# VH-VL binders against f9uss8: the designs that were tried, part 13

Target 1, 221 residues: f9uss8
Amino acid sequence: MVLTDIEYLLSYLEAHHVPTIKKKRHTYLTYHGLAEHYTYVLKDGIIKNSIILQDGREYNLSYIAKPDVISLLRDEVSRSTDQPFNVRIESEYATFYQVNRVAFWKYVNSTPELQNYVKNYYRKKLSENILRLQRMVMNGKKGAICAFIYSLVDLFGRKVNEGILIDFVVTNDDIAGFCGISSRSSVNRMLKELRTDGVITVKNHKFIIQDVSYLLDQIAN
Below, E stands for the ipSAE of ESMFold2; O stands for the ipSAE of ESMFold2 at other seeds; V2 stands for 0.75 times the mean of E and O plus 0.25 times the DockQ between their complexes.

## First folded at step 4 (VH-VL)

Design cb2 (framework fv_cofetuzumab; at its last look DockQ between E and O 0.62; V2 from the best seeds 0.00; counts 0 for: pae O 16.3 > 2)
Fold by ESMFold2, look of step 5:
Structure cb2 (fold): chain C 221 residues (1-221), chain A 123 residues (1-123), chain B 111 residues (1-111)
Amino acid sequence: as target 1 above (221 residues)
Amino acid sequence: QVQLVQSGPEVKKPGASVKVSCKASGYTFTEYAVHWVRQAPGKRLEWIGVINPSGGSTYNNQDFKGRVTMTRDTSASTAYMELSRLRSEDTAVYYCARVYEDFWSGYYYMDVWGQGTSVTVSS
Amino acid sequence: EIVLTQSPATLSLSPGERATLSCRASQSVDSYGDSYMHWYQQKPGQAPRLLIYDASNRATGIPARFSGSGSGTDFTLTISSLEPEDFAVYYCQQRSNYPPTFGGGTKLEIK
């Protein structure tokens, strides 16, 4: 019987009868800076983490598209804590386990398999953030867009006859927010250039990547 | 009011080059891609390539083996297609066409065509 | 590249009759429920005119007697009641993959 660490966590939560909640598309689970008494674990659905900038623009941090803990970035002894970012539902619905923060850490501290999950969670998140910084922020605007599109392959990618389908709708506003680009028209222009160059196509509001090597070359230059 | 007007007929010798112009009017030239298509006498249409006028990026049909150069002059709202090392089989009518595109819906088709430029390659 | 085969090569009909033109692709031109096939009309000495885009959508200003249908590899253009101005050559064109390619055409002649 071999379970991945997230599968173990989910089974553990089910065995302890942890309640779930369900949220609709474009509603918020949590808001940046608001106090929260729970740790949330995504059961199914897709969410987006973001911060609202002082000028009203949304700065997008990441998607979570597979079961995972929403955040472990605050101390483990406080009964409530400020949320590090907004969490918005991007799928039609998303379902979350709702775990009291103190109880969650008691589970972790008493269970070696959950300790392993937490250890691997921090290692993974640190590595992902280092790579994200290198790929998305250190390039020019076109390179940042290429890096972002490439990063969607692991999240939403599916091989199809025409190339790699990104099986999720991502808007120009979302791309601008992930890439730190202030202008939606600049995003649209660069995406049109990628389409003209045969790197991507758009069918049914979704990207199909036709030339992955081109994307990687833009990041590497 | 939207129209594409192409340069006049050309007669060329084998080995020469031809440059066909396509002047746009009635719309914002830099917002629409321009495709080039040709038709030899009695033959089907053949796609040559596409240029995005805003940045000048291009994608050519590889069947032309590097003989096609596409450019544009945004101040003149004009696209150009140059075909080098002409052969008798390059005798055709050459068309430019504007592409209607809605990137997010995926609609993408050639909605406005130039009148065509006859290019004859004879010895 | 995707090869398009049109049939028949020539179709002889009279005004008022129904025309049915066929286009077959060497591989599917579908993606996620959409079919990326277009139809054009071309009269002698003129540029092609778009009739149908994405298999079944009538282009702006095209009369209702023109309709498109089909999916996958098999596509049909139908003209329900022929008018004198409809006698021309018709081409299908796919935009599923680069390079875009055109069929060999069907010449619709007056009987």
Scores: ipSAE 0.000, ipTM 0.456, lowest interface PAE 16.1, mean pLDDT 84
Fold by ESMFold2-Fast, scan of step 4:
Structure cb2 (fold): chain C 221 residues (1-221), chain A 123 residues (1-123), chain B 111 residues (1-111)
Amino acid sequence: as target 1 above (221 residues)
Amino acid sequence: QVQLVQSGPEVKKPGASVKVSCKASGYTFTEYAVHWVRQAPGKRLEWIGVINPSGGSTYNNQDFKGRVTMTRDTSASTAYMELSRLRSEDTAVYYCARVYEDFWSGYYYMDVWGQGTSVTVSS
Amino acid sequence: EIVLTQSPATLSLSPGERATLSCRASQSVDSYGDSYMHWYQQKPGQAPRLLIYDASNRATGIPARFSGSGSGTDFTLTISSLEPEDFAVYYCQQRSNYPPTFGGGTKLEIK
C-alpha cells in the first residue's frame, strides 16, 4: 500500500490512539498569541486561519478543508510557544488530533516520510502566501476579490447547470478580511458589480461563478 | 448628512410623460440601490421599480412594464424615473428611496427617502 | 405577489398606552432563518420613515419603545408606551419576493 505523506501521518496518529478533540461551528480551536503545547492535525472538517491586526481588523489567511497539519510555525524544542493564528471552525463540526509538540517533532525527525512532508508543507505554504500577497498588491481591490473567489473553486467548487457552485457560505466580512479591504460595504458593492456584469450570481447564500474567464482576466501575473 | 432631494411638482396631460429626479448626497451613490415608490391620495404605497446605480441595471414592477424607464447619472449622483403614457390613475406622490442591497440576500429595506414629488395628471 | 393585510385599519389609543399592530402575509416571508418584513411610519405630508427591518431589528435613531416580532406569515409591531408623536400611519412591507409589497396601513389615532 502506497500512502500520501498526510495519509501516513494520519495512520500513525490513529494507530497510536492520539487523543482527538471535536469543536463546533464558529468556535475557536486556538487564538493568536496564546501559549500552546500541541501540534494540531485536522482529521475532518473545515477551518479558517486568521490574525487580528493592531487596529482590531481580522486578516484572514486561509481555509483548510482537507486533513492537514494546522501550523508548523513553532519551535521544535520549547515546551511552550505562542500560537501563530486564530483557528475558527467553519464546518458544523471539526475534529483534530492533539499531538504533544515535542513528541510530534521527535517522530518527524525519526521518520524520512514525515521529513519530506514537512519540507513540502513549508514550500507549499510559502508559495501560497507569496501568490496571495502578489495578487492583493498588484491587482487592487477588484482583482483581490476576483482572486479570492477563484481560489474557492479548488476548495469548494462543483459544476452545476448555471456554472460553478461554490458549496460553502462566506460573508462580506470574511471576504474583506481575505482581501485586506477595510469596508464590508465596499465588498458588497464590488460583488454586486460582478453580478451585474454576469460574472457571478448567488443561490442559497452561495456563489455561482458564471464566467470563470473573467475572474482570471482580472488577476495579474 | 445622508439625503435624497427630489425635483419639484409636475402637472401633465393624459398621454404625456413625466421625468422625476432624485439627487443623492452624503454617501457613495453607487453603493446603494435606488427604489421608486408612489402613493396615490389616500391609498397604500406601491412599488414601481429599482435601479442599481453602479451598473445601471433595473428591475420594474410588471404593472409598469413598458411605461417606466429608470436611469442614473453617476457624475451628478442623480437617479431618474420617467413614466410615459400618463393616465389620471398615475396621479400620486412619487418617492425615491435608498436601499442597502446585500449581495447574498438581495434587496433589504428602504432606510432613507426623498421628500416626494407630486405628479398630477389632468386634462 | 405577496399580499400583506394589516389589522386593525384604525386603532384609537391614548398617550401612555401600549399599541399592538398586526401584519399578515399571504405566504411565508421567511428565508434561511431570516424574516424579510419591515415596518415604516408615515405622518401626514411626509415620506415614510423606517422603524424596524428584518422583523425585529430597530433602525438607527428609533426609540426603544418600538419593537417588532413574528416569523413566517404573522408579524407584530409593538409600541410599549405611546408618545404624542407616535400617532401616525404604520405600514408593513415585505421583500421576500419581487415585487416588494406594502400593507394597507394601520392608522394610530389619539382617543
Scores: ipSAE 0.179, ipTM 0.500, lowest interface PAE 2.9, mean pLDDT 84
Fold by ESMFold2 at other seeds, look of step 5:
Structure cb2 (fold): chain C 221 residues (1-221), chain A 123 residues (1-123), chain B 111 residues (1-111)
Amino acid sequence: as target 1 above (221 residues)
Amino acid sequence: QVQLVQSGPEVKKPGASVKVSCKASGYTFTEYAVHWVRQAPGKRLEWIGVINPSGGSTYNNQDFKGRVTMTRDTSASTAYMELSRLRSEDTAVYYCARVYEDFWSGYYYMDVWGQGTSVTVSS
Amino acid sequence: EIVLTQSPATLSLSPGERATLSCRASQSVDSYGDSYMHWYQQKPGQAPRLLIYDASNRATGIPARFSGSGSGTDFTLTISSLEPEDFAVYYCQQRSNYPPTFGGGTKLEIK
């Protein structure tokens, strides 16, 4: 049985008895711009990365819905310990390994399998960020909403009789924040257009995608 | 008072078309979908289709494909259903119904019905 | 399409009695813990009147003697104490899948 890179990291942390912490829904693990001396690794749960804009709006960057390291932007010798974004719990609870930042990098530097994880982590995150940037920059507002909804399939998608259920509640404010749309009214209008066109429906506050090819066609490319 | 008032009875020959109107009052017409349903004498209700008045988008029952056209006039707050190439089996009472929808909870039901329009297809 | 079978076809009862009407779907009409079955009343020469939406919610203006229950494929409309105006035909209707479909009806008549 060959472990994936993340499975190896989690097993390594367990073997070294790294402590865990548990946070409940809508509390914050970290805050943008505040000093942080720990590296956190998501064990269970769903979190949202964001920053707070000057006008008080929350600009959403990504969900993390699988075990992963929250951020590797700081190494063991970096002078800045400021956290690059807010991390809010979106599941009922989330559990994190809490590792001293310097200790984490000592683990990595002494362990070839963890070094491989880190190399793959940076490649993966860079690719994801480039694709996210391209979709946001190259789409109008409707295209951005379509791209965002489509991206939820891999995270929360489940096949049902009516199509693909996004089995997670995503509010219009969250959508606005992920898509860079300043108006909740504009989000509402575009979602209603998609529903009338038979592309999506909503049951019990969750999206059901009825026409995935339409979503893909609206994404600039 | 929320009301849907339909056009009067129609008698048509086979092969003709009929256009039934449904005038809304007491609410913002463009904010609620309108469904069309029919009932042949002594039979169960049969769904024909739905129109969203704000953009004019429609979804028709496949059993009627090619014969049903649904339109609306937003300035008159009126929905229309036209059934072409009529057959004796199309003899029925035709209803329009407003749909209440709460988009996020997903509640979706026909809460207000028109009085019905009797359409008789006879030679 | 989802076929709805109502039973009995005719139910003969007296005012004051409790009526229990059944509707069975050919497949589940549940999704994410909700049941997508509606109930209508229709009197001769009149449009249908919504009684119950999504299995158990009374529509606006419907008397408390009407209640709905059930889940999955089996649904029940109950009228706790029949009034003279309750003798009519009752239809179930699913909205789980397009096209929406209606049951064949249960005629509730005076014994």
Scores: ipSAE 0.000, ipTM 0.451, lowest interface PAE 16.3, mean pLDDT 84
ESMFold2 (binder alone), look of step 5: mean pLDDT 90; pTM 0.906

Design m1 (framework fv_namilumab)
Fold by ESMFold2-Fast, scan of step 4:
Structure m1 (fold): chain C 221 residues (1-221), chain A 120 residues (1-120), chain B 107 residues (1-107)
Amino acid sequence: as target 1 above (221 residues)
Amino acid sequence: QVQLVQSGAEVKKPGASVKVSCKAFGYTFTDYYLHWVRQAPGQGLEWVGWINPNSGGTNYAQKFQGRVTMTRDTSISTAYMELSRLRSDDTAVYYCARVSDFWEYYFDYWGQGTMVTVSS
Amino acid sequence: DIQMTQSPSSVSASVGDRVTIACRASQSISSYLNWYQQRPGKAPQLLIYAASSLQSGVPSRFSGSGSGTDFTLTINSLQPEDFATYYCQQSYDTPYTFGGGTKLEIK
C-alpha cells in the first residue's frame, strides 16, 4: 500500500506517540509573534489563520479543514522563533500534534516522501497567496467575495438538490476579513445582490451555490 | 437511456470555423455540465472546456481561449462548440462528454465523436 | 497544470492474464482519478471513478487502487474484448488532464 505524503507524516506521529493538544471553539492555539518551539499538525477539526491589523481589524488568511501542517515558514535551526499567524479554532474542538520544530525538520530532511510534501506544500501556499492578492487587488470587492465563496467549494462543498452546499457557517465579519473589506454592511449588500440574482441562497446560515459559472465569471484570470 | 449524439464529420480549410453539435437524450439537459475533449489522430485526449447548460456559463482551457465558443439551446437539449481560425494541428476527433457537476468530477457518458479535418 | 504519466505505454498480454497499468500524478490529487477504456474507432468509456469505484455495468474483473500520486488499474483474467487503450484522468483541478494512454495488445 502507498500512503499520501500527509498520511505518511500522520502515521509516523501516531506510531511515535507524539503529544496532542485539544482546543475548543473560538479559542486560540497560538498568536502572531508568540515565541514557540513547536510545529503544529492539525489532526482533526477546522481552524482559521489570521493577523490583526494596526486599526484592530482582523485580516484572515486561510481556513484549514483537513489534516495538514499549519505553517512551514518558521526556521528549522533557530531554538525559538515567532509564530507567523494567529490560529483560532472554528470547529467545536480541534486536535493538533505538537512536534518539536527542530526534530520535525530533521525528520523531513531524512525522509524523501516528506521532502515531496514540503515542496508541494510551498507550491500550493505560494499559489494560494498569489490568488489571495489577485482577489483583493484585481477583482474589486464583489469579485473578491465571489472568488472567496468559490474557494470554499473544495473545503466545505457538498452536492444538494439546489446546488453546492457550503457545509460550514461563514460569518459576514469573516468574509470581510478574507476580502479586505472594511464593513459588514458592504458584505451584506453584495451578498444580497448575489442572492437576488439567483447565484446563491442561504439555508440554516450556510450558503448554497446555485450558479457556479457566475462566480467563475466574476474572477480575474 | 442516456445518450449524447454529435453532428457529422467536417472538412475545413485553414482559417475557417467549425461548429460541432451535441444533442442530449434520456436525462434533464440542464442538470449536468457538458465538456468537450479532443483527440488528434494517434494521440491522447486533450480537454477543451465545459459549458453549464443551465446558466450558459463556460470555462475554456487557456490554449483555446479566444478561438473557442461554447453555447447551448435548452429548447432542443443541444450544446455547441465553435472553433475559429482553424490550423492543421486542430485536426482531431472532438467528443462531448457529460459531468454531473464540479462535485462528481468524472465523464460518465460520451458522444460518438466528430472528426474535424483541417487541410489545404 | 497537473501532469499525468502512464506506464507502460503498451503491454502485450494473453487472454486469462492479470494486467496492471500505473498512473502517476505530478502532485497529490487525493482520490480524484478516473480510468477510461477506448476501443479503436470508438469513444472512451468510464471504467473506474474516484480511484476505486466501479462504474455501473463494468465487469468486476476491473479494479482501481491508489491515492495521492500513485494509482493502478488492474484487469483480473483478461478477456478478448479488453484489448483496447486505457487512459487515466485527474479531476482534482482544471484543466482536466489525461495520461498518455496504455495500449493493451494481444500477444
Scores: ipSAE 0.000, ipTM 0.399, lowest interface PAE 19.2, mean pLDDT 83

Design m10 (framework fv_pozelimab)
Fold by ESMFold2-Fast, scan of step 4:
Structure m10 (fold): chain C 221 residues (1-221), chain A 119 residues (1-119), chain B 107 residues (1-107)
Amino acid sequence: as target 1 above (221 residues)
Amino acid sequence: QVQLQESGPGLVKPSETLSLTCTVSGGSISDYYWTWIRQPPGKGLEWIGYIYDSGSTNYNPSLKSRATISVDTSKNQFSLKLSSVTAADTAVYYCARVSDFWEYYFDYWGQGTLVTVSS
Amino acid sequence: AIQMTQSPSSLSASVGDRVTITCRASQDISNDLGWYQQKPGKAPKLLIYAASSLQSGVPSRFAGRGSGTDFTLTISSLQPEDFATYYCLQDYNYPYTFGQGTKVEIK
């Protein structure tokens, strides 16, 4: 059977006996600016990447809910090992391969399959960031919220009788942080509009998307 | 049934730090915002700040330099510290739950604890 | 900060009366307004959220209306247990701000 890029990476790390670390919900694996000699690969669980802006607000960059490298922004040889993001655990537990950074890059540079993984990783992340910028600039605050909610379908969506359940609790502060909106109240108003219009509803503190087409219309490229 | 109970010293001397704890029972502190509100004797209500179970906080700007809210999920508690107190900080202090992720109303309140600032 | 002004500051009423309390915001707050009841020596209690939504367990004689800057709380038939101070609260923007309160006293 042919392995995907990430499946190849995971099998490689397992075969080389790379140690794992397990972290509990709402603890931090690492912090933006922390000097650290590790590259982390999510094996299981859900995490949130963020940075703290100059005004103290949290700017949320991504959820990662399936195995992936957390970040490859630090170079192979720099003395600066500063982590680019805060990484907070969102599932009950998350498990990570904890790879010495220099060793990780030696593995990549000696293994064609891992070189391909890294090239595809950068391409994917660059494309995702360009789309994020486009949606934030072109669609206004409501469009950004709609784009964000739609992005949760791939990560947490499952079909229920009422629509698509987003099987994960997302707070208004999280939404504000993902969308670059300065106020919980602003997010709240736009979510109330979506609820009133029958686009979303809420069950047990989780979204149910009732009108997926509405969300797609708001984020048309 | 969720219950909140404030605890802390009833008397604090000027310039000292006021410390209060809110104990939550009948429900988990996880996945909610929790807030502190105060009321000087014979006056109206003033919002102090909130905390989410992750430790994320927001404060009334008038109190931000002196107020610190923290959470201890293992004890199902959250607390308020207010530094450099004066007689103007004499008030009944309430803790409360912020009800919903998408609507910010205070649905459960503690009974309140009177804190008097005097020498 | 958003200033919330209640009117009147106090009123006297009899059991069975229709009572109306108003709350004005210094700027548009959409429908991000709650109403709270406080009895002497007790913690405030939520009556209404999102300007017009009745909290579970609150009697139907309480009704909220309004949007933007002008809001009202109406008690359609005042009961003995309704003599209290009532506060509006905007949750539109930080900091959350309360009105000064309206005291409903027995006539």
Scores: ipSAE 0.011, ipTM 0.509, lowest interface PAE 9.2, mean pLDDT 85

Design m11 (framework fv_pozelimab)
Fold by ESMFold2-Fast, scan of step 4:
Structure m11 (fold): chain C 221 residues (1-221), chain A 118 residues (1-118), chain B 107 residues (1-107)
Amino acid sequence: as target 1 above (221 residues)
Amino acid sequence: QVQLQESGPGLVKPSETLSLTCTVSGDSISSYYWTWIRQPPGKGLEWIGYIYYSGDTNYNPSLKSRATISVDTSKNQFSLKLSSVTAADTAVYYCARGDWFEYYFDYWGQGTLVTVSS
Amino acid sequence: AIQMTQSPSSLSASVGDRVTITCRASQGIRNDLGWYQQKPGKAPKLLIYAASSLQSGVPSRFAGRGSGTDFTLTISSLQPEDFATYYCLQDYDYPLTFGQGTKVEIK
């Protein structure tokens, strides 16, 4: 049986007794601009990466809902030390391996499997950033919202009788932040349009996508 | 069986800060919009603002400079502070629950009369 | 802000009467309109949401219609407990705004 890159990383960290920390819902693991001496690896839970602007507006970058390294943007020599985003816990709890950054890179440099993980990580994150940039420059706020909702299918999607359940509560403020929309009332208005048109419905504060083709049509360019 | 109950002083002096608390029972304060609405004696209803349990707020622009809404999830409560009050702020104050998606107010407190006078 | 205007401001009716109240928005609000009943000394109660959807536990004699800018609330056969003030509320855009109210009084 062959482990995946992330399964290998997790087993390696566990075998070397790397300490874990556990954080509660809606607390922050780290903040944009703070110096960090650690590389964090999500073991369990759901987190949100964001940047908070001077006027208090939040731009949301990604959810991470499966085990993964939170960021590899800082090299081992600390020449570029800025943490580029906030990390907030979205599940009831999230658990992280807390690895000294220099020690992490020593592990990577001595382990071919971890070198492969890092290579694949950068490719994946570059691809994800291109998709995020595409969503950001889409024409019209409705198109951005449709693209965002569709992106939740891979992360939280589950088939139910009525369609595809997005098994996670996403607030209007979170959607505004992911779509670069300054007004949550604009988000609410567009979501009501989608519901009236039969594209989505809501059950227990979670979306159910009833018309996937509609969302894809709004994204097609 | 969700119930909301307002509490706070019935009399506030001009220029002071009005402080009200709404206690929620029968359900968790999570995953809903919690709102304040007021009604001056003999007049209609005015929306003040809301808070989502995460702490995100939205206010009526007419009151935004004076109103602050906060939530305490450990006590299952949310609160309104309204600064620099005048006689025009005399009203019955209601707390209410807004459905997450629809923003309709499906549960209301009984209301508390706040009189602003010296 | 979206202005909500109700008509009439008050009306007198007898038990068994059909009562119609109108609400007009200063701009299009689709079906983002709710109706609330307020009895003297009591908190408002939700009757209808999304212009025409009857809230659970509300009697079927209450019906809402309309979309865009023009909305109506109809009580098909007025009962003694229906004497109250009725408010419309738009939730299309912030700030949320109520109509001025329509008082339904006993003749």
Scores: ipSAE 0.012, ipTM 0.532, lowest interface PAE 8.5, mean pLDDT 84

Design m12 (framework fv_adalimumab_6cr1)
Fold by ESMFold2-Fast, scan of step 4:
Structure m12 (fold): chain C 221 residues (1-221), chain A 119 residues (1-119), chain B 107 residues (1-107)
Amino acid sequence: as target 1 above (221 residues)
Amino acid sequence: EVQLVESGGGLVQPGRSLRLSCAASGFTFDDYAMHWVRQAPGKGLEWVSAISWNSGDIDYADSVEGRFTISRDNAKNSLYLQMNSLRAEDTAVYYCAKGDWLEEYFDYWGQGTLVTVSS
Amino acid sequence: DIQMTQSPSSLSASVGDRVTITCRASQGISNYLAWYQQKPGKAPKLLIYAASTLQSGVPSRFSGSGSGTDFTLTISSLQPEDVATYYCQQYDSYPYTFGQGTKVEIK
């Protein structure tokens, strides 16, 4: 009868009356490279993390669709550091706890449950990054798109009569950014190939995966 | 019933600018891709530009790239085409058209607005 | 760019006649082809998409066929209201391109 690590964190933040901030769709919570004194914890909503590459392209790192800390890449000392990611709101609204960075690390250092949360957070993020590298870097551009679409099953997947519905609208520009592909026209062409092959279909701007085995084969090879 | 109503066309001198607008009604505007298609007098149809439901995907024909800018305001159910550095070759009726984000066939069209570029 | 070529450029037929219009793509486009009807002074209207799927509200006398590079629009029994220019359009690859049009008239 114990709370999960994230439920414990959320209860702790509520009990200490940590202020929340609410942001609307397609606005930015933070920008890559800007100085910030806060650690943000997603309470509700969906967000996208990204960085700007040297050539000016946006490279998308992750969606976060369940309550979690946005980033723990800051140090634990009082030294000011830049935000590691652009954070854009993808749901109609998203709500965040806005925790002073120094205060956040004092909470962690004084609380064994939060120390455990942080340990598991780093372990989880490292594992996710290794899996992302394995799937995307080794599979080429079409394989990267297949791996990306399949990765959406865990976040947004819902079983329907036609297959697995990805119950979230993803733009071709976002797919290009997640896969390191330089043009949305290239993404559109590859998506048309997948539809022609019967691997996916599109209904109301959302993907339906019809041939899961094809996607898994692209990831496994 | 789906309706698309274009406005902003007229006579303009070469090198000048015009902004076209398209007012949409009868469907959920922010669920659909929107397009501009033009037709020169007595000629066939030419696709000009496309914008996805959330403005995340924007494409242009080579003939207008760098001169024209497509945009939309979902709160106002409106589509726009900013046309800069206009040429005589841009003279055409400009149609607003509704489409799908992966398939660029056009299920509904506006009545068109005439743009004449002449000295 | 994918070039779309229609044949014939124009035709004249009698009411009740079967009319066929062909469209050829310069490269394979699978079934990503639409047909439009444009009456004089009016905007185009979608008739058929995915080469053979009839748009809702379009009379059943219109039909489409073909795949790859060769496509056909058929009007099984020409009516006076069918006087128009007909265009094919590929939506397989950017940029999207139209045929030059086929003008259909009543003799």
Scores: ipSAE 0.006, ipTM 0.479, lowest interface PAE 9.8, mean pLDDT 84

Design m13 (framework fv_romlusevimab)
Fold by ESMFold2-Fast, scan of step 4:
Structure m13 (fold): chain C 221 residues (1-221), chain A 121 residues (1-121), chain B 108 residues (1-108)
Amino acid sequence: as target 1 above (221 residues)
Amino acid sequence: QVQLVQSGSELKKPGASVKVSCKASGYTFTDYAMNWVRQAPGQGLEWMGWINTYTGNPTYAQGFTGRFVFSLDTSVSTASLQISSLKAEDTAVYYCARVSDFWEYYYMDVWGQGTTVTVSS
Amino acid sequence: SYVLTQPPSVSVAPGKTARITCGGNNIGSKSVHWYQQKPGQAPVLVIYYDSDRPSGIPERFSGSNSGNTATLTISGVEAGDEADYYCQVWDSSSDHVVFGGGTKLTVL
């Protein structure tokens, strides 16, 4: 009956016969710098936004694990502009609405519900980016890792007897990329410290967070 | 002492079945996944797949579905590989190996001694 | 479909340095592990995470990984180092462990 902003967006795209595209694990939907005229909306699946630095290191910006627009950074009227991010599929498959960008903005500008979605989108993204900057600058490398692990609770967390299972495989390279750490060995060392301290454990390639309070303390203090 | 001990060698005829067992000791069995690796005579190492010892879920490499089954008995800390409808090309040494405790780095720090399976043809 | 390429053989004189390469597309973004296998024996882990040594492995074993090539380096080679050496990665795209074809190290 009452739809959320994102449910309204998905319903609107479906009702207007917007085509979908399906991509498999570890293929790319699009690339940073690619000139194209589409806005993509994740319908289902998990993706990772990133850029590749000149030295070959990946700088990771976000996971998106719930339906959402991938990015709204491009202008509303130019026929083709460069995509701001690499978008890699992290789930077995991901499905996207592939919307002409100019048409997308015409839909938004004619629809109060979509205008509200866009306003909330920008507020959310700005707040998330400010928090991420604070975590990386104020809390040091260990604090950044703790903040990142805690951020996975909202996306992939499930309560189990031992604590909170992060039901998603996250690599040390991905953690390094999210935290701005240049060395995978530094990430591994800090994860070993957290395990030794009883903060996290690993069972069959997935994290279990045993001491959530410790992670929160590293973020807030 | 951390050890993986495998069952003894097998000589089978084509069409038969074989079950190779791998018994773990000296660690908590469900904390580490178990890999299966095959080595045909004079050939290199070939990964067959792994089994999650915590959930019991197997993952098979391409080419090892259907006739190959990974299973567990956690009460005796044992992983098993069953091969049905044996073919001559199944002749190999089969290894179990403990997967590292880190999710992206499937290194194998403890290996069973290997089980030779010979299929007459 | 990820592939690791090793030379089939490397020969080295006793006391010299052997280098065994493992080629793979953007392998520097992956973690490389190395195994030693002597005839009739199970493989033994000699290097993990590109350059870490397990307890009991001599300091003369070292590893590196950059760009498209990982390298196992054995300094001061001894007769007992003669074996097949395999590199290994985990390919997240296929969720698959990948082994190199192996390199026979001969100490002449």
Scores: ipSAE 0.000, ipTM 0.501, lowest interface PAE 11.6, mean pLDDT 84

